# VH-VL binders against q9nrl2r1430to1533, part 24

Target 1, 104 residues: q9nrl2r1430to1533
Amino acid sequence: GGVHELSAFEQLVVELVRHDDSWPFLKLVSKIQVPDYYDIIKKPIALNIIREKVNKCEYKLASEFIDDIELMFSNCFEYNPRNTSEAKAGTRLQAFFHIQAQKL

## First folded at step 17 (VH-VL)

Design b110
Fold by ESMFold2, fold request of step 20:
Structure b110 (fold): chain C 104 residues (1-104), chain A 121 residues (1-121), chain B 107 residues (1-107)
Amino acid sequence: as target 1 above (104 residues)
Amino acid sequence: QVQLQESGPGLVKPSQTLSLTCTVSGGSIDYGYTWHWIRQHPGKGLEWIGSIYYSGRTDYNPSLKSLVTISADTSKNQFSLKLSSVTAADTAVYYCARGPYTSDNYYMDVWGQGTTVTVSS
Amino acid sequence: DIQMTQSPSSVSASVGDRVTITCKASQSISSYVAWYQQKPGKAPEPLIYSASYLYSGVPSRFSGSGSGTDFTLTISSLQPEDFATYYCQQANSFPLTFGQGTKLEIK
């Protein structure tokens, strides 16, 4: 908790957004483009939503922040087969996140 | 922060069903993680039994596939192991564990304390 | 199934020694190896993921290396609290499999 942790969450979210592999995760998946997504994924989340929650100080614990980021990746792997560009981007961004999250 | 606690009987008779529950605190099992059962036989290494995903999907060790069922109860924040037709070979310390849901790198970042199960007449 | 062959099965060493434990996979697993430390009567605890990355709070005397099939855990200067059994785990594919363990005894 505290102001120090909120700064760390913000720094990490900015690094994730700037990463080349962030493109599948910036905004929620479009129902128009992917009609069945929301039938399969019941807890949708994206980096823009996580960033809003950081800005509004909605995370009380680092574990809550980490859980939302991991949910974002898990949704990607649950919906997308391993050989898709989305799953491959998710794999690389998650690996980057796991390294950065050790700093929390 | 996240804690896992195994519970269940310490003694099970041969041919019966071993039933264990893992209670999760400090986090939710329907968030995006993979939840595992692992066992450790006396004086031997660790053996992965199977996993359940936040979505309810399961993967089982092929060596145990017809004997094992893993399920989740999100209202109690628990996931459970049932192993049917047990023998003395199923005597072990049983652990529940959590890991990230990944495409190709399933390491385990939180472990329960373990519960000893003895299969004996 | 990917078999993980861990060696040695036990080692006895003195405080301050460099200790090396190896793990060999029966087929390539890239860098997807984790290492765990287990003290007597306790659950395994995560030590290293992805062959070389330390978990937060793990002392810097621990290091990991390797890729493909051959992996190493090194303790650069053994401490009394490092008495434990160490396990490697391939994390690449199901079924997830573990090495048989290395028991580290302090002389």
Scores: ipSAE 0.604, ipTM 0.893, lowest interface PAE 1.6, mean pLDDT 92
Fold by OpenDDE, fold request of step 20:
Structure b110 (fold): chain C 104 residues (1-104), chain A 121 residues (1-121), chain B 107 residues (1-107)
Amino acid sequence: as target 1 above (104 residues)
Amino acid sequence: QVQLQESGPGLVKPSQTLSLTCTVSGGSIDYGYTWHWIRQHPGKGLEWIGSIYYSGRTDYNPSLKSLVTISADTSKNQFSLKLSSVTAADTAVYYCARGPYTSDNYYMDVWGQGTTVTVSS
Amino acid sequence: DIQMTQSPSSVSASVGDRVTITCKASQSISSYVAWYQQKPGKAPEPLIYSASYLYSGVPSRFSGSGSGTDFTLTISSLQPEDFATYYCQQANSFPLTFGQGTKLEIK
């Protein structure tokens, strides 16, 4: 068992998680903290889930990986008004992602 | 990868309703993103008609709002455009497109091939 | 509504030329401008998003710059396949609006 190089997806997830603006996305939104979240967001997703999928090699195409990430951002902007900290963080993180995604 | 294809009647009579459908493959319309309708008059530029978000929320061009309805059918993975009371001015190539769902940066990263609609008696 | 004034409306150039297309927004839109290339009978193809970022597969001879109200698309060395119509689009607010287009023709 030697050291394995991270796949492009793994590497990007690591970079996303380490980003300063990843905090809204690290794990699923708490129903306790946000009681109405799951009434609005029907397909919740977070970076920890995406990371798990990557680890399980569930992404066959880059587009599938990108779609999950974009869903994550879509959920953020669907639920959070533009002027919220979450939306602002999402904006910056998404911008970062869009740049990195071009390399996939 | 996602692909979009417009379909619908190529000829519509004045005062009738123009109906177009965008069929999406390689991705789900209720799986994030924003979905757009854009048109291009013959020999002219591009005009945004409206958008529907993966959640079903819509935004319309105010210049066309009263006449435009955009809807989605997730079971068919399609979203549609209806433009009522058409005139010759509505003759155009109509495009559907996809773009990221963002807070403040709505661009189209994937386009359909477009479908020509002529309004004529 | 935000108006996008694109210039020139048309430009004639030769292969190898440097071509610059400008788009001016009626108000500040930060860096939220996209550029598209459209060839006759075809759909617009995305070139640039967020003013300066190239889509994958877009040749490096294309570049975008600008922020606020003034934006530029540059082709450093025109190739035969680059003759087309180009459009800018402000992506910052609804209604989304496009420039009127720049037709790049062979001199």
Scores: ipSAE 0.930, ipTM 0.963, lowest interface PAE 0.4, mean pLDDT 97
Fold by ESMFold2, fold request of step 20:
Structure b110 (fold): chain C 104 residues (1-104), chain A 121 residues (1-121), chain B 107 residues (1-107)
Amino acid sequence: as target 1 above (104 residues)
Amino acid sequence: QVQLQESGPGLVKPSQTLSLTCTVSGGSIDYGYTWHWIRQHPGKGLEWIGSIYYSGRTDYNPSLKSLVTISADTSKNQFSLKLSSVTAADTAVYYCARGPYTSDNYYMDVWGQGTTVTVSS
Amino acid sequence: DIQMTQSPSSVSASVGDRVTITCKASQSISSYVAWYQQKPGKAPEPLIYSASYLYSGVPSRFSGSGSGTDFTLTISSLQPEDFATYYCQQANSFPLTFGQGTKLEIK
């Protein structure tokens, strides 16, 4: 929760957004384009929302920030079959996140 | 800062159902993690029993052949193990654990303290 | 099922020694191996994930390596607190499976 942790959260979110495999996670899934998504995924979240929460200092603990990032990946794996482009991108981005999260 | 705590009876009679509960604190079971049950037999090391996902889906060790049920109660922030028709072979220390929900890398980053279950008449 | 064959089953060593523990998978699991330390009467504690990445707070004398089927855990200079049992785990596919353990004892 201090200023140093908030800066680390911001740095990590920026690295995630810039990663080549971030494309499924940048914004919430569109209900128009994917009508059944919100029937299956009850706690939707995306990088733009997480970044806004960092900017508003809404994370008090590093675990809260990590939980939202892991939820983002878990939604991807829950909705998308493992051989889809979305699931493969999620696998690579999550692996990147797990390495970078050691810096927190 | 998530912590896991197992609870349940330490002694179970043969043919009964073993029931254990894992209480999660410092985190939520309906966030994006996978929740595991593992047991450690005397002198035999560790055996994965099964897992429940944040969504309620489950995966079980096929060696337990539908004897196992794992369930979650999000209102109590708990997940539970039921193992039916127990025998002396089910005597073990039972652990609950957490890991990330992944496609191919199911490591376990938080463990409970373990609870000893003895199956004896 | 992927079998994890861990060796040796026990090691007697002195403080300051270099210790290597190996784990062999019955089929390729890429780098998806985790290592755990278990002290008597306690739960396993995570040491390493993905074959070579240390968890936060794990001393740098611990290291892991390997890919495919052959994996190692190395303690570069053994300390008194390192006497424990060590387990490898394949994390690649269900059912998840563990090595039988390596007990590291003081000589």
Scores: ipSAE 0.624, ipTM 0.899, lowest interface PAE 1.6, mean pLDDT 92
Fold by OpenDDE, fold request of step 20:
Formats: structure tokens, C-alpha cells, sequence
Structure b110 (fold): chain C 104 residues (1-104), chain A 121 residues (1-121), chain B 107 residues (1-107)
């Protein structure tokens, strides 16, 4: 493929990934490192998965894209207590996302 | 785009249980987010009743907690409100709503149109 | 519980006027305040989240400000469709609570 102008979804994913607080969300949580994660979180998702869906044009509506991102944050806050680094990072990243999402 | 619609009996007798259902379309109730019940007595302001998270966990207004149950049926993509031992004070328009799942900022970004419930003999 | 004291309870204004509604929290809630507009017989419509951010589609004449305990909703130039009741909501702590509302009426 050649160089093309990024869609709004592509651009936002790039911005999310580049954000300093994206580290908990870049890829799926390791079951080895967090043995009980998948006992609690039944619909795991991460930015690399969302990026792949964007690249494959799987999002027809902005709401679908937003839903996946919100699921990602929901999972974070469901599993991680508020005082964890993951939850704090998630709070900041979600705030950023909410602002950007209004432009979609 | 998600849409919410309240349904249930518009008339309930005192001491009975008020039962309402919120049907969600354009999104799944077990796919993130928080889901809320809010009511508004005639000519009055808004009162938060309780919430259910996409995981099924619930939070309730302590002023109503002993009388309120919120549940979800993922197979029907619905979540419900039950309020027991109702009185005239429970006459209100009842709204269901959705908001993002956050750590410390719970607002409602999508609302149903509301359903009127009158408590009367 | 966190109480939200909204002022005024009602205000009369004319088209083109600048209108300000205030909401005071009983304790600090950072910037976690939402504002809603409600017209008669309709559900509340979200206007602002996190004190100052407008939802998509909300006219730019609406603005929100404040942090800590004091928050304001401002309509810079009132339009006919803006006559309604407005509510603030603290979003920071359970139980979630609303202001008592401000009815904006035609003068």
C-alpha cells in the first residue's frame, strides 16, 4: 500500500498510542503476568486490536469505534483500583479521548 | 448510535413494586459503560436512583437502597429497575441513561425519553 | 452526600441577553460537573461534561467554567430555543446529585 491520508479513526488511534498514558492499553494483558485478569474481564481489548480493526475498515460508525475504546477503559477501571498506576493512566487517557471523540 | 427506551406500567398501586425496563439498541449493555436510572417528580428536579455497570456491579442511592434493585439481562439487552413498597412520593418520570465508565467522573451522555409512573389507589 | 446548590431558581431574559447560571458544590469536586438542558415534556439533554467541555452539536454560545466548588454555565447570546430548565450535576462521588434546576424564561 502507498501513503494515504489517515482517517479520523486512524489519526485518533495514533494519538492515543503516542500518549504518555497509553502503556497499559497498547496490547492485551498477559495472563501469565496477571493470572486472574481473564476471570474478571470477559471482553478484553487493547489499542493494537482497535488499530487493526481500523486498518481493516471494520468500523462503519463512529459509535462503534467509540464503543471499543470505552470498553477498553471500562475494563481498566473494572479490574484496577483507583490508586493503581494503570487506573491513573487510564483516567488521563480517557479524559483525552473524550475531548477528541467530540470531533468525530 | 445507542438508543435507550423505558417501558413498564404507568400506574402502580401504593405498597406494590414498581418495575421498569430499559431496552438498549445500537449497543450492548455488557460492552462497557455504566447504565443509570434517574427520576423526576412532577415539577421537581432530577434524582439519581442507581447504576449498573457493564459487569453487573451496582451502586444505589442510599436514600433508596433498601427498596431498589437494578439488574441486567444481557440476552435481551435490557436493564431493569424494581422499586418496592411505593408511595405517592414515587410518582415521577423515570429515565434510563448511559454514561462512560470512569474512575471519578460519572455523567450521562445518552438518555431515554422517560416513562411516567403514577402511584395511585 | 454532596449537595449542589444552583442559582438562580429562575431567571427571565430576552433574546440576545447574556445569561449565567451558578452551581455551588458542598465540597470540592475538582472539575467533575455536567450540565443538562431540559425542555418541557422532554428528557434532559447533555450540554457540558467535565465543567467546560461541550458535547458535539451544542452551540458555541454555551460555555462552562469552574473548578473546586463553584461552577457556571453561560449563554453568551440567548436564542429562542434556549428557553428551558438547566441542571448541573456533580459527577465525582456517589450518590450522584443534581442541582435543583434553573428555569430560564422569556422576559
Amino acid sequence: as target 1 above (104 residues)
Amino acid sequence: QVQLQESGPGLVKPSQTLSLTCTVSGGSIDYGYTWHWIRQHPGKGLEWIGSIYYSGRTDYNPSLKSLVTISADTSKNQFSLKLSSVTAADTAVYYCARGPYTSDNYYMDVWGQGTTVTVSS
Amino acid sequence: DIQMTQSPSSVSASVGDRVTITCKASQSISSYVAWYQQKPGKAPEPLIYSASYLYSGVPSRFSGSGSGTDFTLTISSLQPEDFATYYCQQANSFPLTFGQGTKLEIK
Scores: ipSAE 0.930, ipTM 0.962, lowest interface PAE 0.4, mean pLDDT 97
Fold by OpenDDE, look of step 18:
Structure b110 (fold): chain C 104 residues (1-104), chain A 121 residues (1-121), chain B 107 residues (1-107)
Amino acid sequence: as target 1 above (104 residues)
Amino acid sequence: QVQLQESGPGLVKPSQTLSLTCTVSGGSIDYGYTWHWIRQHPGKGLEWIGSIYYSGRTDYNPSLKSLVTISADTSKNQFSLKLSSVTAADTAVYYCARGPYTSDNYYMDVWGQGTTVTVSS
Amino acid sequence: DIQMTQSPSSVSASVGDRVTITCKASQSISSYVAWYQQKPGKAPEPLIYSASYLYSGVPSRFSGSGSGTDFTLTISSLQPEDFATYYCQQANSFPLTFGQGTKLEIK
């Protein structure tokens, strides 16, 4: 993974953040607002964290970057029932991501 | 890049328990995703056996549910299949696979090479 | 359970031919269908997800379409390496189910 891959990761994160359905994923879930979240989700992650990792060049492989994004979605679907706004947003954003990830 | 490898006895006697393990490399089984077991009887199509999620939750094929147990060992980065009371009908190539964790779209994007299990006395 | 019925079960074709494989679901599954290619002695390999999206590396001669209950895999111009068995899979409801397969053979 060179500069090009890093740029690709940065660009994809920007696209994800700008997506209308990114709102559940922009930052870590508030423990105050969702008291039981961290009892259920053991590996929390969010787009702001992923962006920081990209900026710090922590991703050496595209698969590592993809893994974090998929973890983010996995956490959403693990915690949120299918009919919630969060899950629905996640479904759409994940679909978008899956298409974009094929270009990595 | 993630890779999956099935392992276990290739021969099992009738009425015994079939036990297989899928070893995952290049990724962690407790780091998102859905992990699947699928089998294929000789010359036949594909049959989904069950799945385990990174959280440890499982889903099983109802046709096999009473006989199937899927578990995960995060310390070894493995997930396993146990099928009890096997018969000749359980002779098949067994595949483990990975797919995304979704709410409504479970497909397999990475497969192991498969391992042949023959049920014979 | 959702049944996936593929047609035909087998098809003989020549290099350069246009080949169409269909899969019918027993109930509507939106666009949640995946297609796999399997060669003898090998594991299935993913071709298409969500009915119409190709995985990276899959030749553009492959295409998928459909929604609801009727789905199609098309190979626009058959190549020698395309002779294999193809499976559709409904990905929407548990238990996950596959079509019975379509064996694409050399004429």
Scores: ipSAE 0.896, ipTM 0.950, lowest interface PAE 0.5, mean pLDDT 96

Design b110
Fold by ESMFold2, look of step 18:
Structure b110 (fold): chain C 104 residues (1-104), chain A 121 residues (1-121), chain B 107 residues (1-107)
Amino acid sequence: as target 1 above (104 residues)
Amino acid sequence: QVQLQESGPGLVKPSQTLSLTCTVSGGSIDYGYTWHWIRQHPGKGLEWIGSIYYSGRTDYNPSLKSLVTISADTSKNQFSLKLSSVTAADTAVYYCARGPYTSDNYYMDVWGQGTTVTVSS
Amino acid sequence: DIQMTQSPSSVSASVGDRVTITCKASQSISSYVAWYQQKPGKAPEPLIYSASYLYSGVPSRFSGSGSGTDFTLTISSLQPEDFATYYCQQANSFPLTFGQGTKLEIK
């Protein structure tokens, strides 16, 4: 990590948040609304948490940042059946992320 | 930088169980990736054996399904392959690999160094 | 199972040549093909994912194209370090399958 790399993490997170398919990933899944989610997903994460970690300079390597983003998508695919709106949004946003991550 | 290293015996007798371990460094196997075993027979192409997800779920090549088990040990940051009832046809270089967990695009972005296994009496 | 058929099985070429390797899937896989380079005695290394996207650090002389069933890998100007075996892989569904390989040899 360097100053240029940290700025790139913030820019990428902003692009993800602004994407039309970000809606399942903005905040952690509600345990009240989805009671079994945390029985299945052991390492919950969302874009607001990732953005906070960027702001606090918690990522020392680009790979750590990429790992958290990939975990976010993997949680989506693990919990949601392939035909759900959440999984379809995840598929499109992950593809967008893979293209944007080449800029890191 | 994530690195994968295969380990296990280089020589296995027919009918025994082949047991290999992949040790992961520079990353964690309980993040949201998919972990694969692939083998390459002498003078031949690559064959996917199976995969294990970060959650512990598995997918196996149907041609090997009754013979193969893939498992993970999070405390050691390792995943393992067991292939039962081996024959000379199982002689190959065995690779472990990683890829993103996706819905329909399972490519492999990191490969281990490979370990040669010979099945011979 | 989705079969991946590579052509040619081998190529003899000189430094500076343009080389094209073709991979055909037995059914549509959208753009979900990956390409790998393997040098003798070494593990495969990723070149391309999703038919046309280069991995970081892959030289720009490599390119990929195609969708559906027909895919190509092109080396625009062959370098000495490019003599290797190349594999395509369908990434669409399990079981994951690889082409038979294309060996690129020095002429």
Scores: ipSAE 0.560, ipTM 0.887, lowest interface PAE 1.8, mean pLDDT 92

Design gg1
Fold by OpenDDE, second read of step 18:
Structure gg1 (fold): chain C 104 residues (1-104), chain A 122 residues (1-122), chain B 107 residues (1-107)
Amino acid sequence: as target 1 above (104 residues)
Amino acid sequence: EVQLVQSGAEVKKPGESLKISCKGSGYTFYDYWIGWVRQMPGKGLEWMGIIYPGDSDTRYSPSFQGQVTISADKSISTAYLQWSSLKASDTAMYFCARQGYDLKGSYYFDYWGQGTLVTVSS
Amino acid sequence: EIVMTQSPATLSVSPGERATLSCRASQSVSSDLAWFQQKPGQAPRLLIYGASTRATGIPARFSGSGSGTEFTLTISSLQPEDFAVYYCQQYNNYPLTFGQGTKVDIK
């Protein structure tokens, strides 16, 4: 049920954060450091935000949780060229996520 | 309830080292930036730097770069500010503060510790 | 760095009257401006962020306005507990900088 799903979301976020390739996604991008980021990315999100949403029980369906994670990766690939460390990390982390998400 | 609790007042001599602490509770400590702000006696507020406990990403004010070290231990939800060698001019109140965010890439101090008074005199 | 200048240095106001505090930035900080209240022996308390958004639990008598380089904090009807020092702070660029503060005294 919903309680079990919530726990699964929490655990998955923990696993994503612990992954070696999580560094581009741990926190919301600062516009001080990346001035043009929010001119390009209109739906910013990061793992800390997703975790907060999980803690607040804002995800009623697994699909909603998955959508936010996919959005996080989509933002990364939209802003970062494929040859960047961020994009490469995102590719690997997303692959990991897809495997783990099958357990939801 | 979000709360930041700082270590107690310190009385030191010039040349001594010091490490003060700030413990967060009521929220996920490692998911928020935490900063240090100096307030010299009878003066205003000065931003010293910030750290993201989740990855130890640290940013310093140019005025404090190399003068202090900011660190964090996320396992105990604690941030630190330390000096290797104190000066009389370091006498001040030091506040830790959490940075919230507005989903537009801006971060603002939304919760503050009670402050730690550091007195350095011969 | 962005220099924040507050005026006046001291504002004497009677209880129940309106208080208007000004904050000027040396360059545009967009709406990345916060207001803090600090009472003697206490830590600063966030009043306003984003130039005009009241923080949680802040009374409606506090309001912020402005953008770019000119900002205003207004206390519509000063209460006894409002006598304090008020700081503006920009978080638009590093280093983060505070105004020198405005002391609101009782007239």
Scores: ipSAE 0.875, ipTM 0.944, lowest interface PAE 0.5, mean pLDDT 96

